# Ledger of designs, part 9: VHH binders against Probable flap endonuclease 1 homolog

Target 1, 350 residues: Probable flap endonuclease 1 homolog, of Danio rerio (Zebrafish) (Brachydanio rerio) (b0uxl7)
Amino acid sequence: MGITKLAHLIHFDAPASMRSKEIGDYSGKIIALDTSIVVNQFRSALPGHLKLSPLAGLFYRTLAFLEHDIKPVFVLDGKPPHQKRAVLEKRAQSTGWSSSQSPNTGSAFNQECLRLLHLMGVPCIKAPGEAEALCAHLAKIGTVNAVASEDMDTLAFGGTVLLRQLNAKRDSEITEYSLPKLLEALQLKYEEFVDLCILLGCDYCDKIGGLGPSRALKLIKEHHTIEGVMEHVNRKTHPIPLNWQYKDARKLFFETPKIDDPVLAWSEPDEEGLVQFLCKEKPLKEERVRGRMKKFREMLLKRRKQREVNMQMGQTRQSRLEDFFPATRKRRAESAAVKESSGRKQFKIK
Key: E = the ipSAE of ESMFold2; O = the ipSAE of OpenDDE; V2 = 0.75 times the mean of E and O plus 0.25 times the DockQ between their complexes.

## First folded at step 1 (VHH)

Design e9 (framework vhh_8pnl_2)
Fold by ESMFold2-Fast, scan of step 1:
Structure e9 (fold): chain B 350 residues (1-350), chain A 119 residues (1-119)
Amino acid sequence: as target 1 above (350 residues)
Amino acid sequence: QGQLVESGGGLVQPGGSLRLSCADAGFTFSDYAMAWYRQAPGKERELVARIYSGGSTNYADFVKGRFTISRDNAKSTLYLQMNSLKPEDTAMYYCAAYPWDSEGLYEYWGQGTRVTVSA
C-alpha cells in the first residue's frame, strides 16, 4: 500500500520537489524498476489464466526503454519483512479482507521473468526483502540514477530520485520526485522525514489515531522525532497504539539491504533464445517477435552510425545505446550469474 | 484444443458481400481481444480490423465504411461483414486472438480463409 497520503502532502507542502518529464530526459540513465509493478500493469488489463500477457508486456517495455537509451535494472521481490505481514494480517482481521492475501507473482513466474530479462540482456536482481527497498538503496548509493515505481516508499527508504508513470506509451508524462529537494522544501532532515512517514502511515507498524498529515508535519517540524511528538499529543484525542512498533519500522527504513554489490552488465538481446522461449514454449507469433527485434536492431545500428559520424566531426561523446550494447558482442550477464553460482557452491563445499 | 477456425471465404464479384466467421474451439472467447488480418500473395500481413473484449473497434483506413467487425460471446464467434468488395480485397483472411494489444503482440490460431474478388 505504501505511505498513506505522502503524495498529497508533497503536492501541497513541497511542489518544488516534483517535475514533469518526458522519456527522452532519461537518455543514458540507469533506472531501477520493481518488476512486480510493471507486470501488475499488464495483468490488470486482462483478467484470467494467461501469464503470457505480463511476459509480453515486459518484453516490449524493456525494448522501448533500450530504444530510448535507458539502461533498465529489474528487481524482483524477495521475502517481505515480518512487520509487514503482521500489520497486513491485523488489518485483514479487522475488515475480513487483505490486498496481500494472494501473492501477485509466484516463484515460477519470477523464474520466467528472470529468464526473459536474461535473454533480453538486461540485469535482473532478486532483493533479499522488498524490491522497493533495494531499488531505493541502489539510487541512494549512486548505482542507479533513479527508481521507477508507483510506490512513494522509495523516498522513505532514501531513494534520491523517484519516477512515476514511466512507461512506453506515446506522449506519457513522467513525474519525477527529488528527495533532496523534498527535504529542503519541508525543512526536514532525512531522519525527521522517516518519522513523518511513520506518522502518516506505513506498512510496518500502526499510526497515532486521528493524526492528519498537516498536523503530523507540524509536530515533526517542532519536535523532530516520534518520541518528541508523543510528549505533545493529547492521548485521549490521539491515542498511541499499544506496544507500538515504530522503532522497528524506523530500523527497516534505515537498514542497508543485505546483498553483495551487484555486477550490472547490459548486452545484446538473444533473438534466437527469445523466439525459443516466447514463440516455441509460449504461444506468441514468431514473425511479430522477429519484426520487433529487427526494428530494435535497426535503431541500434542507426545510433552507432550517428555516433561514428559525430566522432569524426569532433562532436562531444555522449551516452548512447551502442555504448551499452555493441552489436557484435554476445550477452554477458548470464556468464556473471553462472560464475557467482559456482563460487557460492565452492564456498559451501569447503 | 484452443483453436480458432475461420470460414465464410469464397469467390465473389466486385461490389459483392461476404461474411467471415471465426469460431472458438476450446478457450474463453470473451477474455480475448480479437482481430482480422489479411495477406495477399507476395505481400506483408495487414491488420484489417480489431475488436477488444469491451467491444471497442479499430479499422484500417482502406476498409472503413465497407467492413464491420463484431463478436458474439455467447456463440464464441468473431465476424467480419465485408461489403462493396474490390479486387484489391483479394487475400487470405486470418483470425487472431491476443491477451494484450498495447504493443501489437498477437497469437494466430487460425489457418485462414481465402477471399477472391474477381470480375
Scores: ipSAE 0.000, ipTM 0.116, lowest interface PAE 18.5, mean pLDDT 76

Design f1 (framework vhh_gocatamig_d2)
Fold by ESMFold2-Fast, scan of step 1:
Structure f1 (fold): chain B 350 residues (1-350), chain A 119 residues (1-119)
Amino acid sequence: as target 1 above (350 residues)
Amino acid sequence: EVQLVESGGGLVQPGGSLTLSCAASGFTFSDYWLAWYRQAPGKKRELVAGITSGGSTVYMDSVKGRFTISRDNAKNSVYLQMNSLRAEDTAVYYCAAELYSDYEGFDYWGQGTLVTVSS
């Protein structure tokens, strides 16, 4: 269920690592997504709508990303680590609740997702283990610009940019987290940050009882490792779990996914193939698929026309320069810059 | 004994306003981070707004500009002013007291107050 209170820790101890963004800020960007996150949103719908909702949802959301000039890379889960399943089972027993639906292994559904995304002309990669770990790795090595996820675990896996609340709706606000800025603000090495995340609480092992986020951060800053922390906590007030498997959890966060470097390419969606798959083999209405594709092509045409106009007007250079430098100069204004600056129309580009 | 008691919930029309109050007892209120969480039927409990012992605030993105959290240490109370209410804001709202500091397990929760936004 992610890293406990990490979002709160970041807000209070490292707010400079966060930025509010708009969907338009990601035009031209490559973003990795765990397909299960998209699919699970649609599976939570009413039972009467479950048969095609996940595939239809993936279809519509993918088109919406492409319409915003976002280049999505979908990642499918491979085999999850046994440590995660064991910890989640213990948590379910402790809280007294678990999903009434058993987790679908999803191998057949994964094949359907692969086929859909191939027909849509977007890359889909199967992870050897957890999709989120591979998404983080792809961002870490620069293959993608960001990871879209609601879980903070992306940062613990070393994902350099995390986007939360990314949706394809116009006027939505997105929160962007930067791992390099986070480590800088906290004055931690990545290895120290991983141990901090384990102390805060993760999906792969238990945690030391009674440690809050402020103290966990202080202990890691002072002692650097979980081993160092264990030497300096009162074990009566902060009990250490029996057979505590923090080393296995640490290993999972550090593991490089065993996968060849992916070749990412985006092509035009195959409308006839999509109709064959979604409407002839699956009972999705052909008029809705074709209507959505028509809207998609209209949006692409508008975007092409706007690029042509922008090239003729020579605006591209000035826009890129403004995007590169704006935040750094405003930061220089220091605490005095807190005063209202909403009326700065005079800084329009000419 | 620690106690958090919420009040101010009720039925309100879309676009309306409500103020939630939480009265705290049994702990040194000024040392605690106070928060409002909410839970709608079939959904997980989520953080709506928080205020630190020093007065710094945090808000869920969907309520920024509409909700304001405040605290009164002299009265051991925390408040959530909710403006421009939407149907999506319908939930049971919980007051929580947390030491965003050295300790976990000192988190305290109120019983909740129902907010229904419906025409």
Scores: ipSAE 0.013, ipTM 0.285, lowest interface PAE 8.3, mean pLDDT 79

Design f10 (framework vhh_8emy_2)
Fold by ESMFold2-Fast, scan of step 1:
Structure f10 (fold): chain B 350 residues (1-350), chain A 121 residues (1-121)
Amino acid sequence: as target 1 above (350 residues)
Amino acid sequence: QVQLQESGGGLVQPGSSLRLSCAASGFTFSDYAMHWVRQAPGKGPEWVSSISYSGSTINYATSVKGRFSISRDNPSKTLYLQMNSLRPEDSAVYYCATGWDEYLSSAFDYRGQGTQVTVSS
């Protein structure tokens, strides 16, 4: 899924909205991730690269984020919008795995992801609809600093900062996209940008025939809305789809996810629980899980020692797991009933 | 109770074909990507091929591409490797694996005992 050629348009018409970054630039940052994007990366690895099961991949990537002082928030897909059902049905038919199953066929795997992430001590949220829409919303309201996704759709949903190629590898080049800088560079309002994305092509409706990115951008800059574009396009060379659902698509990009403000808390990973789940119930080697956890703890200890040295030298920088668990007034004062089953709450007090 | 059992190896002449099988039990096979890994004497493990949980995404090492074919049967919980145009350098113990490690050096989480393939005249 994705908005057709939006990345191409941004790279050529709005390069000032992009920055090359490294993983260290996100130390101390809260990043929202669509779990399906992470999972699909491990199912579709490049030729010549090693592959992991989705759960194993999620385990290793989560540890790597924590090692880099990143606070991940994972978001699971909820019910897809009605407009996307035709795409989902076509995809299910293509894979041959839709044996009269309900849209709820991902629930068992979602429960496994929830369990893994709970054992990892990181927050995981179930979206009411599209995970990307909720990730974008969390960035828009400042609950998270950025959204990590390979799809440009985050920007169309109003996500203020999008990170692509956020891998925990040392040599990974991360591309950061700023929605405010993008709108400034294109000289568009957010509402105009959403209509541009619909004209480029999205998963929720058809598009005007024969309209390339350069032409679509020019038309939206001159006429501001899809309605304005339709009044000024040659319908013989650029046919308008019959019963075109662009208004429904526009509504999807603008609608605010119906969800309560999430309580975000990070705790130390539960090694014994992880071994039970990944090694006794799933086919991961206990020696590898424990070895990776040992390495993780050693890296945290090194960061703690480095911070202590830096403080003695008059430098101030934080980079350790304990920094993921800031004491907040709200979290300290809240009763256990407010955080139902969250036994992973950590305080910096003795 | 997680078990992977490889079979189908043997001694063959160069240019021959072999079909390896891996029977999986004790876990939900259809939820996991599966891999073939081989190890020749005096060499480290070499990744050979991978297949996604659904079978829709398949990858091969350059050394075997065009000669080997990976497939799976989720109902029977079996992974296969069809090996054609075998060469002496294909001689190795072949392991069925899951959880192939993208984030650690040359490591993989496999539970199989391996099946020996020897290609010699």
Scores: ipSAE 0.000, ipTM 0.236, lowest interface PAE 13.9, mean pLDDT 76

Design f2 (framework vhh_4orz_3; at its last look DockQ between E and O 0.06; V2 from the best seeds 0.00; counts 0 for: pae E 10.6 > 2, placed apart)
Fold by ESMFold2-Fast, scan of step 1:
Structure f2 (fold): chain B 350 residues (1-350), chain A 118 residues (1-118)
Amino acid sequence: as target 1 above (350 residues)
Amino acid sequence: EVQLVESGGGLVQAGGSLRLFCAASGFTFSSYEMAWLRQAPGKRREWVALITYGGSTDYADSVKDRFTISRDNAKNTVSLQMNSLKPEDTAIYFCARDWGEYSSLDYWGQGTQVTVSS
């Protein structure tokens, strides 16, 4: 579900925070992905189409990212916060139907995803809570360059770069959102932006009745906090929820996930292990897996040859710190520095 | 530019057979998965069959055991052999390019009409 109408607000009030990109722009970049978002995209098939298993879909999507020189980091959902469960129960009660909020994130399925991604040679991390919050945190501290998600919640959790419509589709357009540019365009501090998101509607508490996006933005700009907004809203027209838990929701957006900084490493996929898992234990055709792996190796070889040709042509090359130090070490060091600087008042996001 | 041109459609009696052809140009044909889709009057397009670059095939339940998809990489063609045709197979049949992620169709042709009479 996510934060209601936030994408609409950004489009109209902060278009300068958005950029159109192509998959090639992310060559060499480390991107965090919520595993459930990727998996769920493969469940929706055309009418009559062969329904791709979530594991097979994850296999194909991961190879496609690697072919484009993208370094994916997959994040699995942990335990959802109590606030989200309470809100969903309340909504289900109103509609008379309860729906799952974390499809394909059961323990057994999480173990299958971990095994698949290990065989693919890519890192997979289990979040202590919401995967989205951990993805945003990793981007905020510089461990990853961006978060790929269809939810705008990444920005509310402080994720500095959000990519929407990231897929391996040739000539596809990716929309990149920049949190620093968004805050600049809206003329808001990050704390004010979080309160705006709560007023727009989130999964962690109720919202003020009848308050639209344009009015919510205006009130936050004038009064800075939810507390200030409540003093200036007409409570007959815009009723305030009884025992409104906006402070708990605010806390969730600000809290740092309690996890050690991950060591990120990428290795070559284990084709024989993948065939054993996907074809012998699961009903995926061996010919298909091996054919896809062959294509993958051909694309890597083509990329290697192109790099060699560029070197022979005397292309301009800049010395990069990454050439002297592993990307993960440099990322962790820079993330630590950014975290320290971000904690200082003079280095606020805006 | 990518071009896909379908042929082989027509009118056939129930229980009959037809073979559809798709001529592809403007890309490295052997590097792509190819699919057939169809659209019946007043309905949305539905997937019918898929063939991978390795030659592995998959079919929609409605056509399984009756249709056979095949490819000729030397001629840049994909074909669909349709046997035991039923009136409900009446549709415009489209050839499509899929780069290997199922339903990841980026180009398709104009279609060829298949009409099955009872």
Scores: ipSAE 0.013, ipTM 0.457, lowest interface PAE 7.8, mean pLDDT 80
Fold by OpenDDE, look of step 2:
Structure f2 (fold): chain B 350 residues (1-350), chain A 118 residues (1-118)
Amino acid sequence: as target 1 above (350 residues)
Amino acid sequence: EVQLVESGGGLVQAGGSLRLFCAASGFTFSSYEMAWLRQAPGKRREWVALITYGGSTDYADSVKDRFTISRDNAKNTVSLQMNSLKPEDTAIYFCARDWGEYSSLDYWGQGTQVTVSS
């Protein structure tokens, strides 16, 4: 899913935009996650005997983030754009998931995810459309520090920082992508980069046949737009799709999700609520849930003690208690009181 | 089939030492983090030690500086060296597999009894 071969292109043509990181580097950071992507990782990756329910996976993953002092923000999908319908159908077919999951089942599961995340004390936002687009937007405006996703289209949506392979493994290598550095390295404007992404292949339209990453990049650098590229490609070797919807795809990438300013708040997980939901209503073993919660609390305590020691040693990473639950203070919109200086020119009737 | 078989438990006097072993089979051992758990009579199972893929270790506060977890990926084994044992350490000790996110223990063995006498 996402932009085809973009990661490859970046690796070869813009390596300066990539950094290898560890999960510990993101302590105290706010990270946006597409809930569907996170949940789907648990559906596909585990052998049958290890299959965690998607909700169980979400539960464990979330705790792992919190244990690393990551502040996750989960985003739920809204209504998918019609342009993505074909891709979704193909995916459903490949995963054996009957596309016939009634729009209602998706909604029910989303509600379960919302309930779980609420019980876990982590914020969840519903996107008006694609969750990835909103995640990217939140990063762009600085509401979150990064987006964790395996989908490279986060960059196409304008996400400033993308984290790949953030899977809460201690020894996992995280690849951090910087959009600003990427644009600089490629010597492209954002608009040109979006067109490049479309040429590489995206979920929203077809692509020019036979056009590889290197050639696509070269063409965009030379001609700056898909329209310019179309005028200069050999149509025999690089056939242009009939009724190519690249303009609609472009619009989707440029579209800003319309949401109210989200209030992001983190709180302590409700263990009893989690047991009720995951163990009584769902088939998880209570012992496992409680055991995991105990471990979670122990890890938090350990971290706290370590911080105290570090503080005493003069390594003042000022993590104030307030930093554990940063209430994003509503930036008071300074009401620009447009003082309409109604200069009532008093016409002195002489 | 995933199998974890614990050994090395026994009776020891306070201040003594034991070394527990766990033999793992039925999965790619090097791809999993491993842990030791314990359960004392009438108490809940508790986490004791964890070792990551790269050999990083973590310990419960109650056993820190006394216990050492290690692994041998070539032999598919996890060990727990327990020093300065206390009566409070009396429990059944379980070897457990973590599926790799430091978050979920999915398999454990039958356990081995450790009894520390006063």
Scores: ipSAE 0.017, ipTM 0.267, lowest interface PAE 6.5, mean pLDDT 83
Fold by ESMFold2, look of step 2:
Structure f2 (fold): chain B 350 residues (1-350), chain A 118 residues (1-118)
Amino acid sequence: as target 1 above (350 residues)
Amino acid sequence: EVQLVESGGGLVQAGGSLRLFCAASGFTFSSYEMAWLRQAPGKRREWVALITYGGSTDYADSVKDRFTISRDNAKNTVSLQMNSLKPEDTAIYFCARDWGEYSSLDYWGQGTQVTVSS
């Protein structure tokens, strides 16, 4: 579900908040991921009779991220909020089915994901509620640099950077959304943006009938709140839901997840533990897991050697630029004759 | 643009042999795993064989010991030698690129028809 038509609204009304990126742009970054979205990607493009394993997919995807020097933090959903359960039950009874997005995210499967990621030395956190809310919170407080998700709810929860289509495929183009740039382009406060998202449609309450993205944006810019919008719409053409629970939805988007700040650490994968779990308890071939681990270790070694070369080149360049370092306090005070606006005279070769 | 072009399909009698070829272009072929899939009429697509960048192979149980996958990195080709063919092997055969074994397919070709007559 997510926020109905939000991606469309951003594309047409705030394109400056979007940027196309490549996976290499995220080298060295800490990225929070909703685990259910990652594992479900391995089923959607293929028929069900092909040999698919969501755990195997998670294993390979995680290695690919680590090979790109991404520090992943995987987040699992906790108990869904009461507001979402009520909306889903109402939609099911009215025969207006919404697609289930995570049939493979049951409690037993989540425990297998936790075990896998622990064996891989990658942080995995169970959210108290929605994984998207915790991911957004971690970005907001600076614990992670970005959230990788296909769910636009991330922006409504206050996630400062959302990455769509971060899947490690060579031919995928990653779309980066910036919440600060989005708010600036729309000329909205965050609180107004949350109310806009509720008007567009979310998973936590019903919406005003017949209200499209362009009109919803105009109304929020004119009236600032859902309450103001309700006072100014024609109820015949835009029926308002009876006992509309928009305040509960708003509360969910503003609520800080109740979890202590996590301690994040990445460690070496436990290859023998991975073989035990994936090959002896699960059907993966041991030779393939060990071969993939060998390739992974070789790629990490290559990256470490490239970093050593890059540091030595930077170190030798800086040694050649002795006038870049202040030599003495007395001479530094008298260096006002150096041109500051025409190139970098701080780079000299000795 | 990534392109995978299958060839070598045709009509063959049961017990016979056929060799399929897949020509790859638009990517660094030697860096990817390659797979063969097949789809019989009215059936879902199924995995047949996989070859890693290092030459390790894996096969579906139904074709084990009858089919052999191989690759030629100099010619950017992957091949499927099919021996002791059965009517059950009748299908469209697809060459596929796999960035993480057969569970992470991202491209496949248009396919080549193999028909095995009794």
Scores: ipSAE 0.000, ipTM 0.363, lowest interface PAE 10.6, mean pLDDT 79
ESMFold2 (binder alone), look of step 2: mean pLDDT 82; pTM 0.826

Design f3 (framework vhh_8pnl_2)
Fold by ESMFold2-Fast, scan of step 1:
Structure f3 (fold): chain B 350 residues (1-350), chain A 120 residues (1-120)
Amino acid sequence: as target 1 above (350 residues)
Amino acid sequence: QGQLVESGGGLVQPGGSLRLSCADAGFTFDDYAMAWYRQAPGKERELVARISWGGSTNYADFVKGRFTISRDNAKSTLYLQMNSLKPEDTAMYYCATSDYLGESYYFDYWGQGTRVTVSA
């Protein structure tokens, strides 16, 4: 679910707004995550393969973020706006299931996620409406440094930094999108960008038929608003929806979520509480949970010792060079391997 | 509704040149990025080149420096200039609208194709 073809538009018309990043670039950063990103990733596994439950997946994913010194803030969906439910019901009902449509999880699952994240010592906030709208708001006001989501909607809600492909995996290829750079590259005001997103297709209303990203961008640059675009479109080739609710969709993107300022704190995971919840109440193997927690604790101890050494010996030439050169050598080796394996030969017809 | 029509294919000797054209029936050209694909006998279709409405281009590694994609939005026509042709370029060449939707490309419209044969 997302703004249709926005990734395509950004790729071709605003590539300067995107950057490739590594998981290590986010050490010490606070990142808001829509809980559905984790749920969707673990539900997409094919039947017959080793498949983690969404709850187990959330457990392992959260540990991986903490191991990379990322401070995650999880955000749960509240009640979806009626416009989104109406659109999802009216779109090709069966076809959407096999694509980016995330199954709605019940209130009971949200309570399980809250309990798990509390036991892991990680903040979890329930949004009054869309999780992505709250994530975008938290980034906009500086409460978090970035939003991790697969949906481009974060940018339409005014989220200043969007991360895609953040799977907390070593050597992960993460794409970072900057809203300020995107607006600059497209030569648009934020309000014009929101109208562009509505024309491209969003989850809150229908779109003008046959209007693709290049023409939508051109029309917004020339006419600035959906109202202006409607006066200049050929209605035979680009039919305007009956009772088109674009004004309500626009309002949703501009609205500030009504929520108290969250108190964010991170603490050490409660291993015994996690074993009780995941292994005694749920069917996750105790050996797996305890083994993973042991590795987690060992990694945290290594990081604490390294920080202590860095504080005591910081600003030495040797310490700074060692921090730089191991990462540089690893990147060069990986880049060389990527060049060799992703060389032109891979794209030749044999 | 809407149709893409490819032309310009033919038989050419190695090292020769051809210019392919793709004309839109008038419904989608200005809305989308456009692409050229090819399919050799017994193989799947593969991307050759893409161009945005504004003219930003991407090429497959095996054609970089030899092929040039361009578009004329006023004439609703897409072109592929093919230079230094090799026997490996022998295929049916297809015009398509091209969008990137997350992890995959989405193609709304395809033409019937134009045949390119590179042999002595």
Scores: ipSAE 0.000, ipTM 0.167, lowest interface PAE 18.7, mean pLDDT 75

Design f4 (framework vhh_5c3l_4)
Fold by ESMFold2-Fast, scan of step 1:
Structure f4 (fold): chain B 350 residues (1-350), chain A 119 residues (1-119)
Amino acid sequence: as target 1 above (350 residues)
Amino acid sequence: QVQLQESGGGLVQPGGSLRLSCAASGFTFSSYEMSWVRQAPGKGLEVVSDISYSGSTITYADSVKGRFTISRDNAKNTLYLQMNSLKPEDTAVYYCAKDWSYEGTMDVRGPGTQVTVSS
């Protein structure tokens, strides 16, 4: 699900809040990921494609993130709020069996994800409610640098940086959204933005009938709140829902998730544990899992060797300078020092 | 647009050899691991072999170990599969695939190249 036409509105009215990025831009970054990104991709694969199980997909994607020097924090959905269930049931009745069935990750599957990610040495947190709300909170307080999700709701929950299309492909185009730039471009306060999202259509309550995104934005800019908008719309052309629960929806976006401070630590994957889980208990082929782990170790070894080369080059440079100063003529030492400190644009105080 | 074009298949007798090629375009070939995947008549897809972007890490399915050799030429954007000591059980359509492990799905484009092993 998610907020209706928000991506469209941002593209049209706030394009400066979006940037095109590639996966390499996130080297060294801590990124919170909604686990459903991986799960839904593998469940929605087209007929005729080689389909990986969601668990296998999570294994391969996690290794790919680690190979790009990304520190992932996976977040699992907890219990959805009752407002979301009520709205989705109403929409399902209206559309007659929506094809946008959102597979529940389920308690058993969540336990499998927790076990896999623990064996991979990667943090996995279960949200008390929506994963997006917890991911947004972690970004807001600076625990993570960004949130990876396809759900625009991350911005409505106050997530400062949202990444869409983070698929761990080397040449994939990632779209980065900045909440501060978005609010600036729209000329809205965060509270006004939340009310705009409710007017556009969210998972937690109904919306005003016939009110399009351009009109909704204009009304929020002029009247600031849903209460103000309701006083200025023609109720015959834009009917207001009976007993409209927009205040409950607003509370959900503003609520701080009730969770203890997470312990975030990354450690080396346990290959033997992964083989036991994925190959002995699950139907993955051992040669595939071990082969992928071998490739992963090669990437780590290559990075270690590059660090060693960089360190050796530093040591060699120091040794050359020290050898030059004690063993060589003063003119050569002065020439080396002058060449190192000289620059058309540089000034030095001695 | 990612494009992969397989070639080199044919009819061969048991114990014979064949070399498959895959020409790649539309992406930075040298940055991706590559795989050979096959589908025998009436069976599902089987990953035969894969090779890292540099060529230093290689894996094989147990069914082909010691008989098949995967290699790549990053300067020519080409993937190879040398098949020796071919068996009737190797009869299949062979497909080239780009780094399916990152995407979690393998989109097999085109008809592949047919390998038939018969006496």
Scores: ipSAE 0.013, ipTM 0.415, lowest interface PAE 8.0, mean pLDDT 79

